# VHH binders against DNA primase DnaG (dnaG): the designs that were tried, part 25

Target 1, 371 residues: DNA primase DnaG (dnaG), of Nanoarchaeum equitans (q74mb1)
Amino acid sequence: MAKFAPVQYKYIIKAEFEIDGIVDREDIIGAIFGQTEGLLGMELDLRELQKQGKLGRIEVEYKRVGNKTIGTITIPTSLKAVETSLIAAAIETVDRVGPAKARFRVKEIVDVRSSKREYIRNRAKELFVQLLSKTAPDIEELRRELEEAYYSKQLIEYGEEKLPAGPLVEKSDEIILVEGRADVVNLVKHGILNVLGMNGINIPKSVVELSKRKKVTLFIDGDRGGELVLRNLLAAGADIDYVAVAPPGREVEELTNKEILKALKSKIPLEQYIKNLRISINNDENKEKYKELLSKVFDTKKAIVFDEQFNIIDEKPLEEIDKLPSAYGIAIDKILDNETYAKIKGKYQLILALDSNVNAQERVITLKDIQ
Key: E = the ipSAE of ESMFold2; O = the ipSAE of OpenDDE; V2 = 0.75 times the mean of E and O plus 0.25 times the DockQ between their complexes.

## First folded at step 8 (VHH; framework vhh_8fcz_2)

Design p3 (from g10d with T106R W108T; at its last look DockQ between E and O 0.11; V2 from the best seeds 0.00; counts 0 for: pae E 16.2 > 2, placed apart)
Fold by ESMFold2, look of step 8:
Structure p3 (fold): chain B 371 residues (1-371), chain A 122 residues (1-122)
Amino acid sequence: as target 1 above (371 residues)
Amino acid sequence: QVQLVESGGGLVQPGGSLRLSCAASGFTFSNYDMNWVRQPPGKGLEWVSDISYSGGDTTYADSVEGRFTIIRDNDKKMVYLQMTSLKTEDTAVYYCATDSGYEYGRLTFDSEGQGTQVTVSS
């Protein structure tokens, strides 16, 4: 069960240079740091990356031919492909070493673990020119565009629904199930390749079928929307083994490497998650108010809207539910179905109903939840 | 040439305390998050705790939270696990390890050591 320590560096940038003058190693390294300083922001500042151990020593090999200095540089990084490509593009902007004109060209980016991915390097060069012209999006938007372009090429389509997936979803006997495409991209970006995404509010049949054949960890957002995804999966008959949860208020698609790893390390069996969820619902400070409102509407064929203090604002027969004003919440004497939800969607933050057959974007509390 | 050497295990009674140590060499220790994982008799590997590369963040499995404390010393290249209020179910071989992520759907940890046996029994 013990494993070897991970490789410290993931990529090696190799660049060639030609300098119209006689310079020393320190001049070359100084120009690289000096002319890229502040260019990529503090997150990708080369000196800061070295202090953090994410960028190795810059190795320089050169010779002097006539009045010129020519050679190569080698820069190891532990960064991902997109960030490495941005650094490589920045190296190519270095145009002087001391008083001498210089030209730098990235020869290759060596992936110490897998095959090269040259497409993203070429795209980064195109976008970097736009950045330097001060008419391009800022560095974070450029990073996002490169990430989408790069990691989208690594995705496959799974099942008849053509679901977004990592390339190892079929081969692995364990999968990580996430809500959507953006989550899949983020996990693949961080080296998790046995991931499968779902569509919108409908649970795909291919997901249910796959869950019967493989061990499934559901990785959900840290908000109440993630709890709804689990509820709908279980109602559809999916066989979920574990649940991993993003930090409170965070979405899976926005998590860092560390946050993803911690959440997956801390996954819990489905049974335990359901027990924890029941404890949380039972401890809701407003539980008795939900029960009171549902009791008032029960068997009346009415709907009641209420404010943040749970005071009743208006009340109408269910047939006139679309005529009720927007408010904090609504309680209805029926099962929440697609027809009813279409009439109240977006008007309330909280829906109290006898039961629910829909995957609503708002918080829904049913009799089952408060019994 | 990575080396991780665990020590400090032993036989202890329930409610007792132990301090496990892990000496690291052969890699740049301060670049890696460190973990303690354990293997109870007849069971698979179970994650116990981790500590970030800088020592600023720690996390614990629910079963040990409040009883175990993970500590690192980057100058000495050491990781420790201070265990208190030990229970019979803490009996296991304890390993220190670095992360390696998911490989073919399996969460993995990189460890080179033999581990250290902790036995909690009356």
Scores: ipSAE 0.000, ipTM 0.247, lowest interface PAE 16.2, mean pLDDT 79
Fold by OpenDDE, look of step 8:
Structure p3 (fold): chain B 371 residues (1-371), chain A 122 residues (1-122)
Amino acid sequence: as target 1 above (371 residues)
Amino acid sequence: QVQLVESGGGLVQPGGSLRLSCAASGFTFSNYDMNWVRQPPGKGLEWVSDISYSGGDTTYADSVEGRFTIIRDNDKKMVYLQMTSLKTEDTAVYYCATDSGYEYGRLTFDSEGQGTQVTVSS
């Protein structure tokens, strides 16, 4: 969601349109402004109203269907009902976008106050449930189940494997690939409808096939679990174009709208992701050695440093990790966090940890990576 | 009509600095978040940075975090991108764009600007 200055709008004009041509958002907006200019007098000029903050941004959502452009527009206004209605009516007079014939129809004018009341009602219910959950944990679980049930209705099954997906997964040129159903539900909840979830450890054939036809953004949790997923995907022959990562320590399934958008904005090409994290696409020949070292530190609250031959050089409690010498690698009985990383960064080429919430330049291998 | 005019690009050596400017018109500038995006040669559009409508919140792509700074002047209807420690991989056409959100399965940015060329080369 775009962050807009807090403007108290009273009404929202919602309209749909059909254009007999391929046009872009700017064309549509331009047509609206251009063709309504002068129709309602200077006082109700859309550009002027927008400058004054009485008219919000014209939001346009559209899709291409054959040689047509179909979509919706949303215009918030702080004007009175009559003025808003006039503007709405004026929008319906728009009959072309560029050279293409166009048809606009106002679906409704929404009273924001009414919407707010509805919001309040719903939010109150939510807050009430939250309050109860503090005293009754079972209620929180129930809430989660209900929420999932509601949004799951919007999900489709994709492929032979019946993978959870947003309804636009096939229609979109680009897709977001996530690890599980919960992630799909959350993204769909926030209006991201071109999402596909993977079930299980095995990469579905349908995912591989789809990845060859579409641009794929892999959206992973803010841990190192994504590396394993990525490796498996690539090993299976999937074509991944971008990688988006949730904030450190956060799961995709729990992200807010803002966090989701930020993560997607911050997506990086696959090559860059691999470079930054120094992940190995191929099976690491040293997995057994990693397991052995991690096993040695597991549940010991210690850190062990080792050389390139994986010989232990030194070991210390985690509290004294900063006293360990530089070496090829370090194994720690901890989830790698920023604080710990700050103490060991630059000293080692390889970091073995239980898990990681840090984007490191060093190669980080976690328990998940070596399973 | 939304108009965004970018400037300030040029040729710079690695490690150098540039300051990009974007002049906005045709909309209530102070009501909208602003973005910088860039298109490297032969690559798609990538998001670089954004700043909230008030200027109070800024975010950066990982690739530019710590090196780039986005600021805005709502009175002048300007958004700026201060780039430091420039790298060859920063070579791109840079665009200023309003935040349009997620449309039809992809992030979209609205810009009528021609962009400004930034070339980082030794």
Scores: ipSAE 0.042, ipTM 0.562, lowest interface PAE 2.9, mean pLDDT 83
ESMFold2 (binder alone), look of step 8: mean pLDDT 80; pTM 0.811

Design p4 (from g10d with Y53S L107F; at its last look DockQ between E and O 0.04; V2 from the best seeds 0.00; counts 0 for: pae E 12.8 > 2, placed apart)
Fold by OpenDDE, look of step 8:
Structure p4 (fold): chain B 371 residues (1-371), chain A 122 residues (1-122)
Amino acid sequence: as target 1 above (371 residues)
Amino acid sequence: QVQLVESGGGLVQPGGSLRLSCAASGFTFSNYDMNWVRQPPGKGLEWVSDISSSGGDTTYADSVEGRFTIIRDNDKKMVYLQMTSLKTEDTAVYYCATDSGYEYGTFWFDSEGQGTQVTVSS
């Protein structure tokens, strides 16, 4: 879910400087603002960021040693790590304070949330940006290149099953669950680092366990395959909170940054997604066939199995449902419950029932869905 | 100081229309993407729409796609949300916000506004 950003600083940029002249605080601050202006584009203009509260007050501590001014600067920021790193890198490019030659060096970027790992990442980012800064690309290009080059190689293995994941999957309170490794790679490339891939049809135990501890957004392809994934997850006992869906016909692994962000911003609660699925079923071309089959079993206490053409193959009383052959689908005059499902699990691709209390792996269509 | 002031909310019947306005000040408006977000009663913050700094790109949540239109006027430092075919589920306090990005599974928005109440009821 979206939140308003707290008025809290996330990072603190600490830098040291040496100036070959006697200068005061205002001179130093002026130089920082002046020489960084335009380097990172207008989006990361320091003055603008301060106005927005994204940057705090620049604290300057200095002493005069002979004809030199030596000291430190501290800049708190509520920006993301990448942006903070870019700003820090830009500060190191300051080479003059007034008429005097100056040298700035970022000592560290401190994560106020106390993560050594995050510190390392930020420093690495800074160094990387410094390498790229020679060409003075715009901030978007820098960010993109940094994310792609650095994080794309930062996939980790999660759990006993060694699932592909972003590096922040454990640290994050919320995670994005995707179908496979390719999806993870794509998301990580675009800066989504709290992602976990399931690596197949079988739902890993680690995923189920993790889902109980974290808020989970399932990010699925824009096809019917995603529905099956969701069903499998639910059947396995996973706790899914939200569902994000790629554009129709698109796979998560091929999405652009914009598409990814849009999909994630547009995530919906699981309950709402299920409702939407029902609406989809209602518009299904086979809706009338479903109705017909359900009508045939209604108030008969029977189960009917049918083929892909919806021809009835066999029928039995519900008490003998386990004696029915495997087929494309089954229609039952019952609310699908765990007991009944246990008897028919894996035998059919489609289950028509009056209602369902089961998170089945199969496609289940109920009377409510087709009314 | 960054200021975002929302207006235009009110009571409307289902199927009705409203136009929300957001007046921005205290920052270079034309340099930032703008968002509309909403908070339904008893629910968390929900993203509704965004528009690029130039106004050339717009995106919408699925729930409002085709019904809502976001536009901006950089000269006036305004962002608007034209809402049509309103539904009861659109009832919420609406906020305009600058995007602070995605972090740790959550989208964060910066808003200094008090929001504007939209109530869709028969």
Scores: ipSAE 0.037, ipTM 0.577, lowest interface PAE 2.9, mean pLDDT 83
Fold by ESMFold2, look of step 8:
Structure p4 (fold): chain B 371 residues (1-371), chain A 122 residues (1-122)
Amino acid sequence: as target 1 above (371 residues)
Amino acid sequence: QVQLVESGGGLVQPGGSLRLSCAASGFTFSNYDMNWVRQPPGKGLEWVSDISSSGGDTTYADSVEGRFTIIRDNDKKMVYLQMTSLKTEDTAVYYCATDSGYEYGTFWFDSEGQGTQVTVSS
């Protein structure tokens, strides 16, 4: 990626109108602004977008035929495809210019790069009509659904595993590696096109091979699940260079543009991330109590439940783990797997285990975590 | 290593024709939309034309629509720009490019070559 050449306008909305009356250019433009005001919320308000330079000058060409005014409107925009399509759909709802009845029809949205985006205009029109019927999703939900449909079509498949990827993964000197398809869609939506997704916990061979040839930044969720992805990648032999982490409690798939850029800007070398994980566990004031409880359960084939003071409340053989009462925490003499987790899910705030292959909702601490 | 090599430019009189070529290598060409972008003397880059990865969909800047035709050959990893009815305003260095990203409402192009000079003068 050696050179960039920004283009100010990406789309041109072309619409036709027929007005049952004699009106001037200013009347037509005023009706467009006035009747779309508030319809798409303040962030897509046409006057505001024009002030921000995101909409160009609205060009109106018209002629008078009998008692009617007939013509066309041209609106250049630098907005994304989805926003442009929503604005185009809103323009079709304009039904008056002054006292005169009016009909507006969007003929096309000209895309300077690809005609693929005309599909999204038609889909936006369909969903916008549903919104106006009071049974349609709100405007933000409509935007989200349309964006998911649009950006999912821009993905490519990478490798024999058909991994979801942005279009620039082969060209870029480095890639951003994320857990799944939803993460890829969100990053592509926000302009990060050198992104590669994985298909869950099973680490693809294509990812391991690519990691040996390119610089890789692993972009993970801010919870324990993201750490599990990293562990599996390292066990598979992937060469991860940097780690970027979503804010605590947030998932990569839900981040805003600013959050994505901040996280990527704040990436750290893998070695430092691993050190930080070890320091965080070592700084836990209860670390020695975790060690003690795990030592007591080790090689006993039992599970022990304990209170917030780390006093043992009850213990049972692992076969009877369902019969243990709910408590602050549980320590088990086994690797936390899906079957065991199904039996204890929601009963405890803290799970101590020998190891884990489950992305639990609760905090999980393993022997490796407290070494 | 990604490479895009433009050729086919030259000096031509107004009303004349030229065909530009772009040879691509180092990437899976058929996965990417291709663009022609130009830089007139002393001015910034202007987008000219786009063709979809399959070759079935083309789009043109208003200033060249009806005069220029973009064509691709995925087997040969080539993209072409057939230019007719050339005007002095078409004088520029022409680059082929893939999309490089989209951020903050700005679309970015990635051009790897030196470009090819088109000069339209009497």
Scores: ipSAE 0.000, ipTM 0.155, lowest interface PAE 12.8, mean pLDDT 79
ESMFold2 (binder alone), look of step 8: mean pLDDT 80; pTM 0.819

Design p5 (at its last look DockQ between E and O 0.34; V2 from the best seeds 0.00; counts 0 for: pae E 3.9 > 2)
Fold by ESMFold2, look of step 9:
Structure p5 (fold): chain B 371 residues (1-371), chain A 121 residues (1-121)
Amino acid sequence: as target 1 above (371 residues)
Amino acid sequence: QVQLVESGGGLVQPGGSLRLSCAASGFTFSNYDMNWVRQPPGKGLEWVSDISYSGGDTTYADSVEGRFTIIRDNDKKMVYLQMTSLKTEDTAVYYCATDRWTYGTLEFDSEGQGTQVTVSS
C-alpha cells in the first residue's frame, strides 16, 4: 500500500485593519464573526466554518498607536478559491469594532498549493466593490460570476478539435472523459483536473487516440443519453476502461462534490457496466412485449405505433413514418438515425428500433438490448 | 509512522453480521475523511463507504447501501464498519484508507494488512 502526505489548508487570507479606538483581540474577532453573520448565507457562515474545521483560527497581530488599533489578520482556509474570495470580500465589509469605526482591507489571498492565480484575485476585488455598493441583491449571482471567470481560465483546448479539457489531461496517466464543456467546468470546479470533454455524441478523433494511450473512465449522465455516448465511443474504437454514472436523472454538469466523488469512487469496469445494462432490460416486466413488437416489424420495412397496453393502433411503410399518429410508442424496422428521428421526435414516449445512432430524448430500446 | 490497523473480520454465514474496526495512529486523524475499501478474491480494490472528517456525512456504494454503516470516533482514532445482511459477494479483504488526489487521479491510501471477511455456508 502507498503512503500519503497530509492534506493542508489551501488558502490564507491576509488583511490589514485600522480601528479608531483601543480594542482587544477578542473584540476584533467578535466583530468579524458578528458583522459577517448571515451575509453569505448559512453555508459560508464564518463561525460555523471554523467549528467544521474548514476555516482555521483567525490570528490577529496588532499594536496600539495613540487612540487607534492597527494590525493584521491571517485566516487559513481549506475552502476553494471562490468561497475564499467571498469570505475575503465579506471581511472588508466590517466597519465597527465595538463602538469604534474600523476599516479592513484584504492585502492578499495566498495559494499555499499553487501559484499564478492573480486574475481571480483581481476579479474578486471587482466583485467586492459591487458587493459594498449593494447593487447586486443576489449573492449567489456574484458567486456564480466569480466561479465562471475562475474556472473558465483553468480550461485548455485539446487536440485538433479544440476540445475543452482540464489542465492536467496530457500529464496524467488516467483521464476522465465527459460529454461536454459544462461537465468539464463542473469537474474542474471540484478539483478534478485530468478531464476531457467531447462534442456530445460526435466522437472526436483526438479522444479515440488518447484513449489508446491512457486509462479512461467515462463519466456519463444518469439517463439514456449517457448510454448512447458510450455506444458511439465503442463504435469509434475508443479504449474505455471504466464507467462512472451520475445518479438517475442527474447530469454530470450539475453534480455536487459529494455526488461526483461517490460516482468516481463507485466506477466499474466497462464489461461489468455492459452486463448490468443487459440485466436491467431482462428484468423489465414488459420485455416480452418489446420483443413481440420488434419481431412484428423485423424485415417488413414498416413502422408500428402502439398504445400503453402495447396494442397496435396504426402501421405504415417506413417511407410514410411521418404520417403515423402520435401514440405511446413506435417500433421501426431500421436503425434510428437523425433523419428518422427528426420525423418522429416528440410524438412518442418509447421507441423500439433495430439499433440507434441518435441521442434521443425518449426511451429507446433496440434489438440488441433485448436479445 | 502512519499506521492503519484493521480487525474484526472472520467467517460468517450469509445473512450474518460483523463489525470491522480500524485503529489509526501517526497522523492527525480528525483532519481526514476515511474510507472502507475491499478487495474481492482475484479482483482489484472496490470502494465501500466513506465518512467525513467530522463524522457528519457518510456515503455508501450502492451494493452495500442499507446493509452497512460507517462510524468514526475521533477521540479514539477509530473507524468502524457495521455490516449486516452479509452476502457471499461481500467476501473480501477489507481495508480502511484515506483518499488522495495526485495529478487529478484518485488513489486510496491504506497502510494496513486489511482484515479478511468470508461469507460462506
Scores: ipSAE 0.266, ipTM 0.751, lowest interface PAE 3.9, mean pLDDT 81
Fold by OpenDDE, look of step 9:
Structure p5 (fold): chain B 371 residues (1-371), chain A 121 residues (1-121)
Amino acid sequence: as target 1 above (371 residues)
Amino acid sequence: QVQLVESGGGLVQPGGSLRLSCAASGFTFSNYDMNWVRQPPGKGLEWVSDISYSGGDTTYADSVEGRFTIIRDNDKKMVYLQMTSLKTEDTAVYYCATDRWTYGTLEFDSEGQGTQVTVSS
């Protein structure tokens, strides 16, 4: 049984890398093998060399820095110096890891003959720790970063409704709420791991419950559809803290990393967003319908509830406004005050009133707004 | 300890220009993206601009796009914000901040006192 002499590695290639995305070890290794394939010919193919025992295992150490992955790779070789140098140079040509741009730089090639393998390993660890200490003072933070990197590509199911979500949706104090699965996939791909997607038009109970215990940023498309989603959420009683909006005409599912980050950084408080929406009421295509509904209640001291098609469902005197059913909207022959709002809060997405003295979560349209 | 020190603020008329500076220390500056954020009176924190760790990529809020320019000097560990065509709505305390990610949540880590920018006629 030919005692395979322990393959004494002669050299160790040490390289650093920066990746413009959150990736895991396997992604990094895969990129190295994949992008170097064929560059140096068959004789210096990394996979082949590894099979032959001339190339050791690629060791990867990394941490998350913002939306980037930064780390070091170590590759032991039993090759000659020239061959080792060629391989090292080839590694520097790797410019992508998955969908993310990457930069690799060889720091040194260590001659193992001069130092015990164990010493090199220990020194590498020390250097790595030193590097980490400069960037992350807290070990706990480092753990979290590593954990995030590990889960970066895994979608989970959340709640009884089995909603698509990022793996850190429960661990995070803040979540990003998106409209659908495609959005979740895109965000997770770009390292956003605290994402929850909704299924369909109906707001899931689990979303409403989650919104009460976590800070929620709603990330919506740059169209009217996104606004509708917000309205539905608010009507369902969800607690939304912030709103992020995709660029005009763009969908969350198609956004680039840069666009995602910009949108999230540009998030605004819900109150501010609602205020902005109110300003845009002057451009509402349904202005004439609003006028019509308000005209029907004008000087009647009644409230009318209507559906999404603006069909009247029911009407009651203002004194019995609490007896009206939930619907898309309500029109009231009154200035909206706190008392009245308390009675109708959460039942309607749209409130038409003569005027308003209330900062309501619902879309409020007054006579002044439709003039 | 991470330190960020902002400077360069002042009083300017509408249409004027200012250059803000941020001196960074206590971390590997060249490994981190940097941001400028601002807090207008009575309002919450608003993101203004960011620049990648290498300086090769910049992003701006829509409200400042075309007027503000962010640059950095990794050798000096400085980040700058050149502001032009200033408006009254640009009045705020300005902070430089690093990106901080916690369980996928983006936060701004600002430890500085900020620099006051006042735009008034």
Scores: ipSAE 0.415, ipTM 0.807, lowest interface PAE 1.5, mean pLDDT 83
ESMFold2, look of step 8: ipSAE 0.000; ipTM 0.116
ESMFold2 (binder alone), look of step 8: mean pLDDT 80; pTM 0.813
OpenDDE, look of step 8: ipSAE 0.399; ipTM 0.792
ESMFold2 (binder alone), look of step 9: mean pLDDT 80; pTM 0.811

